# Miniprotein binders against a2bj90: the designs that were tried, part 11

Target 1, 235 residues: a2bj90
Amino acid sequence: MSRSARRKTSALNTVLRVVEVFASIQGEGPFTGTYSVFVRLAGCNLRCPFCDTRYAWSLEAGKPLGVEELVEEIARYEPSLVVITGGEPLLQRHPLNSLVEGLESLGLRVQLETNGILPAPARDEQLWRVYHVVSPKDVPVRVPGAKLHPSWVDYARATGRAWFKFLVANEQHVREVAEYVAKLGIPRSRVYIMPLTPEKLDMKELLELHSRIASLAVKWRLNFSPRLHLLVQLP

## First folded at step 9 (miniprotein)

Design lp4
Fold by OpenDDE base, fold request of step 10:
Structure lp4 (fold): chain B 235 residues (1-235), chain A 115 residues (1-115)
Amino acid sequence: as target 1 above (235 residues)
Amino acid sequence: SDELEELYDEVIDIAWEMADLIYEFRKTGDLELLKKFMELAEKLIKIAEELLKLAEEAGDEELIERIRELVKRIEKAMEAAKKALENPDDPEAIEEFIELALEVLEYLWKLIEKL
C-alpha cells in the first residue's frame, strides 16, 4: 500500500459524522442524573418505528468533525460523563476508538449507547475500557434486522462495564425480557427496564407509566431506568 | 396474603438463581452445577405444592393448571440432569438438560407474571 493510501486511511480514522453535541443530564440507565456531554453520531443500521432520533439515521445527516476538534469541544463543557449516542455509534468504530483515546487522555469518563447488533469491543480496542449501555431491539418489540451480538454477554460478564436496557410498556414485556435475559445469560444485576413512552403522553400519563414500570422492576428484581430528561424537560 | 408474598419471593429468587446456574453450566460444563440445579428444583417443587394449595383454595383453575405443568417440566429437567450426570461425555444428554432447564424457566416466568 502506498504512503498516500496509509495517509488516507489514517485521515478516515480521525473524522466522525456528528449530528449534534450538547450538554445535559443523562436521563437513562446506570448514569441517570450525571451531568453529561452528549455526542450524537450519524448513521444507523436499524429503522426502529419508535425511534425519537430518526434525523440521525443517515450518515449524511451528520457533519464531518475531526476527533481532536471534537475532544476540545467536549472538554470545554467540563462534563462528569461523555455519552456517545446517535443512530448506531459503532458504525463509526475506528474514529470512535480514537475519540475515546482522546477523551480518556483528559481523564473523562465515557459511556457508549449501542443497539448491540455489532460486536462488543475487543481487548485491543480503546472502547474495551469504557462503559456500554446496550439497548437490544430483539425484545420485547422486535425490530427487523435486530439481533444482539453474543459477544456483548461475554463482555458484560468479563468486564462488568456493560448494562442492558429494554423498553417495556407492561408486565408481559417484562416477562419477555426475563425470558430473553435468562436464555442469553445476561446477569440480572445488569438489566434495566425503561418505560416505552408513546408519542404525546402528558406529564400525568408519563408519571403514571414510570410508576407502573418501576413497580414491575421491583417485582421482577430488575433495575429501573427513568426517562428523566422527559420528566424534567431537558434534551 | 403474607404467605403468597413469601412464596413469591422464594420463586423469583430461585428463577434468577437457576438462570445464572444454567448459564454457568453452559460455559463451564461443571457437573456440580447439575447437583445444585437438582437442589433448586426440589425446593421449587415444594413451593409449587404450597402455591397449588393456595390456588385450589382460591378456585383459580388456570393457575392450578400452570403450577401442575410447571411441576411436570421440573421433573423432566431433573431426569435430564440425572442423565447428564451419569453420562458427562454425552453432548446430547447435556444439550437435552439445557433445553429442558430453559423450558422450566419459561414456565416459571409465566407463573410469576400471574402471581
Scores: ipSAE 0.852, ipTM 0.934, lowest interface PAE 0.6, mean pLDDT 94

Design lp7
Fold by OpenDDE base, look of step 9:
Structure lp7 (fold): chain B 235 residues (1-235), chain A 115 residues (1-115)
Amino acid sequence: as target 1 above (235 residues)
Amino acid sequence: SDELEELSDEVIDIAWEMADLIYEFRKTGDLELLKKFMELAEKLIKIAEELLKLAEEAGDEELIERIRELVKRIEKAMEAAKKALENPDDPEAIEEFIELAFEVLEYLWKLIEKL
């Protein structure tokens, strides 16, 4: 066995704490509408009051899965995209690099969802090659302890493989996003605003909210992210 | 009015162009960007004067005051840009410009929110 084959086998022996694996349509960000397998990792470094996946906050909420087994499970769905999400996936950075290596070896595209608190990938990480949707929680929703790591701006500019998705409820939030991205030097073309959906909206209210935020996106020259999965009633 | 919408669109486009310019200047120190800033600032003052007329016709005192304050901020940033152009080796002059330019943007975003 070549040194390369032994490195691949040793990297695939890492374990991830996984909450769930499911196939659906990517409902948010630049890959909206893509048939995707979602891998929800356990553990989060935040406690967002609006979090819809609170069950993923504890590492203990996830089952230990080997990277090899997880790659095989994902591959069975024949996805157009693999979305790695959870609480905060980058809390499991080491085994996550191994997962990405496995998935890329199959020719699968990978998108990471992150809150951007932890540093962006370094050039020597497998994570450097994948797509990232960063969801800052310091603006406009101001979650305590949330601060975007500055390396994400550098990564976005260097690679073009990062987008920034902000939750907004009104025009004041959109203004705060504009101020924030301008000050940090986030490229406007990489900014998405997405409706902050309170619990218990009906479909009419949800559509109205989407319409208002989409109109604001046009006014402010920002990209709009729907919550497509909510609109089409998918997971 | 159709005129207010057109002016609002111009303000938003200039604001983003200024944001890119300020970022690039902060990264590169390219003095040509200061000249471009001044050009944008002059354009913005003209638009602000037209907006001021519309605000006066509408009797919107709050909007009038915001536009006047914006013009003052633009003028201050332009003076700082000139000073930085004249003293490119003075890091304080450069930093003062960057601060004042970001203040202009803050006022622009607040104006856009009201338009």
Scores: ipSAE 0.869, ipTM 0.939, lowest interface PAE 0.5, mean pLDDT 94
Fold by ESMFold2, fold request of step 10:
Structure lp7 (fold): chain B 235 residues (1-235), chain A 115 residues (1-115)
Amino acid sequence: as target 1 above (235 residues)
Amino acid sequence: SDELEELSDEVIDIAWEMADLIYEFRKTGDLELLKKFMELAEKLIKIAEELLKLAEEAGDEELIERIRELVKRIEKAMEAAKKALENPDDPEAIEEFIELAFEVLEYLWKLIEKL
């Protein structure tokens, strides 16, 4: 069975519940600054108090779109990166694998954003071959119900295609992240710390927070992630 | 000072080296890693003595306390490491070492927070 024939039949029988598709810049993590198309999937298994995308929490917020149609829409943007986000995209795992297959067939580069509660990709999943930025919510922010699935650490070590991003407000939070990643065996090279912005901050306050967290990243030998989209006022 | 900065950098680098080493030992049980832990622990004791001298000269009571707590934990972990080396087939000795080694890391992170 040809790869093209398999992809066509998968698209005919699979839909994703999609909240929005839009072009912007990836503002966080290892791909910061990349011209990207964002695909926000509906549904989430957490209710983080600091969530900026609460409108994506319910599956009902998404419209059903066929995978083939979605691939074509994404491709028209000619993105350097396709960012699959949400809610929690792995709640729609099966049709998500079909979307990834379609995007990969066109040579499009894909990054998934996940809270890491559901397991890392298996070797036979299309998701195995793409990049993942995993944002555990159990430390330091302690969101109820959050717990990183241990397979993400094994996946990151085996493939080099996963990174772990933590929201921090101060040095005590950074110490907690260090303790957490050491206990779980997450390599330091895969760890990003990023400013926690729980209140509406003016630009001066945003810059001061970025400076403080960046300085801590250097001190603690960890990678720093900005929230670039906030600094340049992009969605 | 330049001396404090150099010692601080060594502590931070050793802490991450120990974190990797403890994780690997837990996964493999390789006794060579246990010996390497003891070597790093001895190096840390020497650095801690130098840091303690600087903290005492500065009158930094909190830093002094954190250094002393760290040294106490290192000594306990080294005792556990020796027991584990002498009893490599004893799972309780191995587990005790792992627990105490992670405790050293916890006190290292607390020290780094003040450096």
Scores: ipSAE 0.662, ipTM 0.882, lowest interface PAE 1.9, mean pLDDT 91
Fold by ESMFold2, fold request of step 10:
Formats: sequence, C-alpha cells, structure tokens
Structure lp7 (fold): chain B 235 residues (1-235), chain A 115 residues (1-115)
Amino acid sequence: as target 1 above (235 residues)
Amino acid sequence: SDELEELSDEVIDIAWEMADLIYEFRKTGDLELLKKFMELAEKLIKIAEELLKLAEEAGDEELIERIRELVKRIEKAMEAAKKALENPDDPEAIEEFIELAFEVLEYLWKLIEKL
C-alpha cells in the first residue's frame, strides 16, 4: 500500500463528526455533579419524541474534527470527566476508539452515553476501559426501533463499568422497569430511574416530579438519577 | 403500620433476591439455586400469611386477593422446583420451573406496586 493511500485511510479513521463541545456539569446518572466536558457527536439511530437534542440526529449536523485536535481542545478545559454523547455516538465507533485512546493517555476519565442498540465494547477496543451509561428506550417509553443489545448486560457484569438509566413518569413505569431488568438479568445496583420530563415544566413542577420519582427509587430499591442541569439551569 | 412497613420491606428485598436467583439459575444451571429458591419461597409464604392477617383486619379486599393469588403462584413454582430437582436432565421440568418462577415475580411486582 502506498504512503499516499495509507494516509487517506488513516485520515478517514481519525475524524469525528462533532456537533458541539462545551463545559458543564454532568446532571444525570452515577457521575452527577462532576465538572465535565461534553462532546456531542452527530447521527442517531432513533427518533425519540422526548429528545432534547434533535439537532444532533443528522450526521450532516456534525463538522469534521480531527481526533488529535479534539483531544487537545478537551484537555484545555481540565475536566474531571469527559462525556461523549450525541445522537448515538457508537455510530462513529472506529474514530471514537481513537479519541478514547487519546483521552485516556492524558489520564482523563471518559463516560459514554448510549441508547444501547449497538453492541457493547469488545475486550480489544479502547471503549472497553471507559464508563458507559446505557439508556434503553424500549421500556417503559417504547420508542419504535429501540432494543437493548444483550451484550451490554454481559459487559456490565464482566467489567462493572456500565449502568442502565430509564426514564419513568410514575409507579407503573417503575414496575415495568423492574420486570424488564429482572428478565434481562441487569443487577438492580446498576439501574437508575430518572424523571421523564415533559416540555414546559416550571421549577415547582420539576421539583415535584423529582420528589415523586426519588421516593419511588427508594421504595423499589433502585438508584435515582436527577436531571440536575435542569434544576440548576445549566446546559 | 410499623409491622406492615417491615413486612413490605421484606417482600421487596425478597423479590429482588429472587430475580437475581432466577437469572443466575438460567445462566448456570446450578441446582443449588433451586434449593435456595425453595427457602426464599417458604420465607415469602410466612410473610404473606402475616400480610394477609393485616389486610383482613383492614378489610382491604383487593390486597387480600392479591396476596392469595401470590401464594398460589408460589406453591406452583415450589412444586415445579421439586420436580426439576428430581428430574434435572428433563428440559421440560426446567423450563416449567423458570416460567412459574417468573410468574411469581410478576405477582410480586404487582403486590409491591399496591404496598
């Protein structure tokens, strides 16, 4: 293979389609409250009605960024956590593994957010070593086309580096989550329930919903995830 | 009220323990887990009897019926567990137990939702 052909192949494998990069606080899941840099990748394999980031659905919404340049940009923030999100970031799996390698070489903690349709990382992937918050969209919210890939449960049990986060509005939804995770063998210690927030909630309504879902989490012995960034009005 | 809360907490804890146990049995085939299921089931029946007394004192007809339906499912699952222990090479006996054990969980989750 010529040096020119090798360079073309390498350049394609080191570019990510990125919608935005910004600093904020991780507001959801096991790392809630952590000073984070968010990297939103373009493209999604779902069209959730409640999606807050519809502008990331199209791959065209992302601009090409070289992985090396992206690592340097992220590092300048000195984050405690790098959150890779999107769309669905696993649609760009190959260059994503290169990004993770670069971030880990600097000692940065990395968390991936995924809807879990695509398979969990293999042992030989750099993604194997990072944290994952998996948000299945088939239960209770029943988004068409959603289905959790079974490898995520095996990955979570083998590594302890994956958690499962479910949007719930009421106790019936929590019961459905309990049934779902029991059938799939997801340990309850890795399960978070999080308020399903409709559009146009005021702060009082948002707090009341958080209180109701948190009380249910305690009753059902599940972890609770806030949407902290909404409560404190951060992006 | 304190007694009901304590019994409710025990039911919830047992339900999650059963969920883990059924999953582990499906993955490993470890027959010791069938014996553990029987132990949890017997404990759950004793708790259900105490809950039933409280529900009867309160006149809560819905709770009474749900507890009785749960006990029926537990008894069926225990019979299936015994059959599977006696016939460990019989895939029909194993599948019957798994089906009935998940049915116990279904009724447990529904009971918890009303507690």
Scores: ipSAE 0.601, ipTM 0.859, lowest interface PAE 2.1, mean pLDDT 91
Fold by OpenDDE base, fold request of step 10:
Structure lp7 (fold): chain B 235 residues (1-235), chain A 115 residues (1-115)
Amino acid sequence: as target 1 above (235 residues)
Amino acid sequence: SDELEELSDEVIDIAWEMADLIYEFRKTGDLELLKKFMELAEKLIKIAEELLKLAEEAGDEELIERIRELVKRIEKAMEAAKKALENPDDPEAIEEFIELAFEVLEYLWKLIEKL
């Protein structure tokens, strides 16, 4: 490879397409309640009908930002956690590994949000060291093209740094999650069920839905994820 | 009833224990897991017999049918587990057990959804 090709490949590994960076409370999964900086990356390999971040689906919706500049921006918030989310962050895997390396060098904890379609991190990736919340899109609501990559089960069992979050609306959805988890060998202790919230719920309806899904989580011996940010009216 | 709630709690706990055993067996081929599966299956049959009495007393024909079909699936999976223990070098006997054991789980999850 020419020196020019190496410089172009190095430049591709150091730039992310970023939609937004903001500080809030992590409202979902195992880190619920944590003061977090959210980095929403652009681009998604899915078109989920229930997606609340449809504006992030195109790579062009993001601005190009250097990894070093982004690390400096994140560090200014002094977060307890950095949450990398978006459409699908793993579409930008190479510069994302460089981002993780930069953040870890500052002692910052990192959590990735992913749909689990792309392979889990390999042992030689910086992403191997971070926390992952995998949100499968093939159960209970089947999104076309969604299939959990098997390596996420292996990664979860090998590292204990992955959790699986499922959107559920009723007990049938919880049953379908139990069937899926058992069939794939996902560790039950790593499974979260979360309310599937329609866009038009008021606060009373939202609380009632949370209560019903939390009761189902207890019945089915699953972890419950709130949508805490919606309940406390944060971003 | 308090009895139905207790039995329902036992069913869900056994279902998850069976799921873990089936996964571990698929990964390791450890024949001792087949023995543990049979022990859980025998416990589950007893619980199913108690649930059947309650369903008969309630006149719940759908629940009665569901429990009776579950018992048949458990018995088939136990027979397959025994065959795999007697023929540990037969990959077909092992696969037959895994398939039938997953069928037991499918019936268990559907039962739990109704309890």
Scores: ipSAE 0.868, ipTM 0.937, lowest interface PAE 0.5, mean pLDDT 94
Fold by OpenDDE base, fold request of step 10:
Structure lp7 (fold): chain B 235 residues (1-235), chain A 115 residues (1-115)
Amino acid sequence: as target 1 above (235 residues)
Amino acid sequence: SDELEELSDEVIDIAWEMADLIYEFRKTGDLELLKKFMELAEKLIKIAEELLKLAEEAGDEELIERIRELVKRIEKAMEAAKKALENPDDPEAIEEFIELAFEVLEYLWKLIEKL
């Protein structure tokens, strides 16, 4: 084995704190409907009051998994996409770059879900090559301590591999998104609005909310993200 | 009315075009973008005059006031654009235009929310 091959294998010996790994359909954003393996990483820099994955907020909620073992586990599902999510995946940025290198070596497509507080990938990171769905939590939902890092706008314009997904409940929220997008210079074609769903909606209420927000997306010339997994009762 | 829907669609499309233009101007300083802003502003004033007629026919006093205030903001931003074109080396003239152009967008988004 060459010194280069040993250096590549030593970079894969990084450990991630992982909450869960599961196969499902991507329910949200530009990859909606894609057969995906979800990797939920532990730890978050926010405490959103509407978070459905509160169990992932602590790093201790995750098990330590080697990057090599995790790549092998993901590959067994033969996914069309690997979705890296969590609390905030970029809190584990170093081992996450090693995970992306491993997955890309198998020809797997990777999508990251992030709150956009931490800086966008640099050109020398493996994360530069993957897709990113950024979910700002400052607008319109006003989570304390949420602020989009400006480098995500630059990354989106430079690469075309980022989208911005905003949680909205009504037309005022959609207006606040339009104002925010215009002010930051986020490309409109990269903006998704998604229903802010309370935990206790029945299927009728959920469909009605989707219909209202989809109509607003058309009015405001924005992309619509369903919560498809909730509509079809998948994880 | 079908006319109100058509005018609303034109306002939304102009608002997004203005947003892109303001962003590109802030990044490049290209003075041709100021001329394009003035062209869009003139188009938007014409649409606002048509919306004003419909609002007056409907007796919607809130909408009438909103449209009249929008027109004043557009005119003020056009004056600032002209000043920036005449003084391209004055950073204060450039910043004044950018601020006033964003104010136009804020009024447009609030108008769209009501249409």
Scores: ipSAE 0.870, ipTM 0.939, lowest interface PAE 0.5, mean pLDDT 94

Design lp7
Fold by ESMFold2, look of step 9:
Structure lp7 (fold): chain B 235 residues (1-235), chain A 115 residues (1-115)
Amino acid sequence: as target 1 above (235 residues)
Amino acid sequence: SDELEELSDEVIDIAWEMADLIYEFRKTGDLELLKKFMELAEKLIKIAEELLKLAEEAGDEELIERIRELVKRIEKAMEAAKKALENPDDPEAIEEFIELAFEVLEYLWKLIEKL
């Protein structure tokens, strides 16, 4: 069978372990405010204490879904942006490249969220052409084993399609970020600082934290990222 | 207040400009960037002198110490830059400059945090 033959030759490339697919707004980073479909992939190479999505840590938390079916499901939402997140999506790199190919063939814009431990896309990968928001976890939050792969800086400079987002709670953290990005050669125009939000803040506390971190972003000449979905109470 | 704000803005701008210069020098080895570093360093010393006057008027001993520590680092980095300009084929002179220049940045970030 024709379809069976194509499936056989790409079988390893056609299945992803997916925790959830849902529509919302992108609440963080350079695409804040965009109507988006989120695809949360299972599996993570970190165990961050502040993780909001611990249910996605294990690959077994994901349901196996065919890439073609997933593309069709995503397309029904008519999103302005497809956000691939997780766990750590690059743990499923090969079938992820197949998903990106399918989404791009329909003209859908794709953004990846990654902790940056695994290398940036190679030029011959479909992921080369998508947008990336890289969230290193070794500064200031110092998660063990969370070293940013140096290829992400080269990728950002070569393509203009990567940004770096850092969780900060105070000005000492911002100073640590400034030192880190200067040493790595990350241009400040590519750097976002974002509030490290403790669980169970009320709205007043959340707004005060946003105001404080935003003021620091202005002082230090860095971009500010909100946690907009928290402010407007979306998933 | 307005004077301190303007001096603080200049320090922050110089810090990011120095960060870019050090990165580009490390990548390219372009000796013209050492000359530009010296120019920024001289400007920063002038700003540090004005900040020191303000800190002394305020009796802010911590700020005074941070400014003086920064000036020591700037002077060492300028000496290393001059040595590297005079010995462009000496990789140890080049590496010494890079290390001392990043040290200037470290003390600049610490100063900015208190401004």
Scores: ipSAE 0.655, ipTM 0.879, lowest interface PAE 1.8, mean pLDDT 91

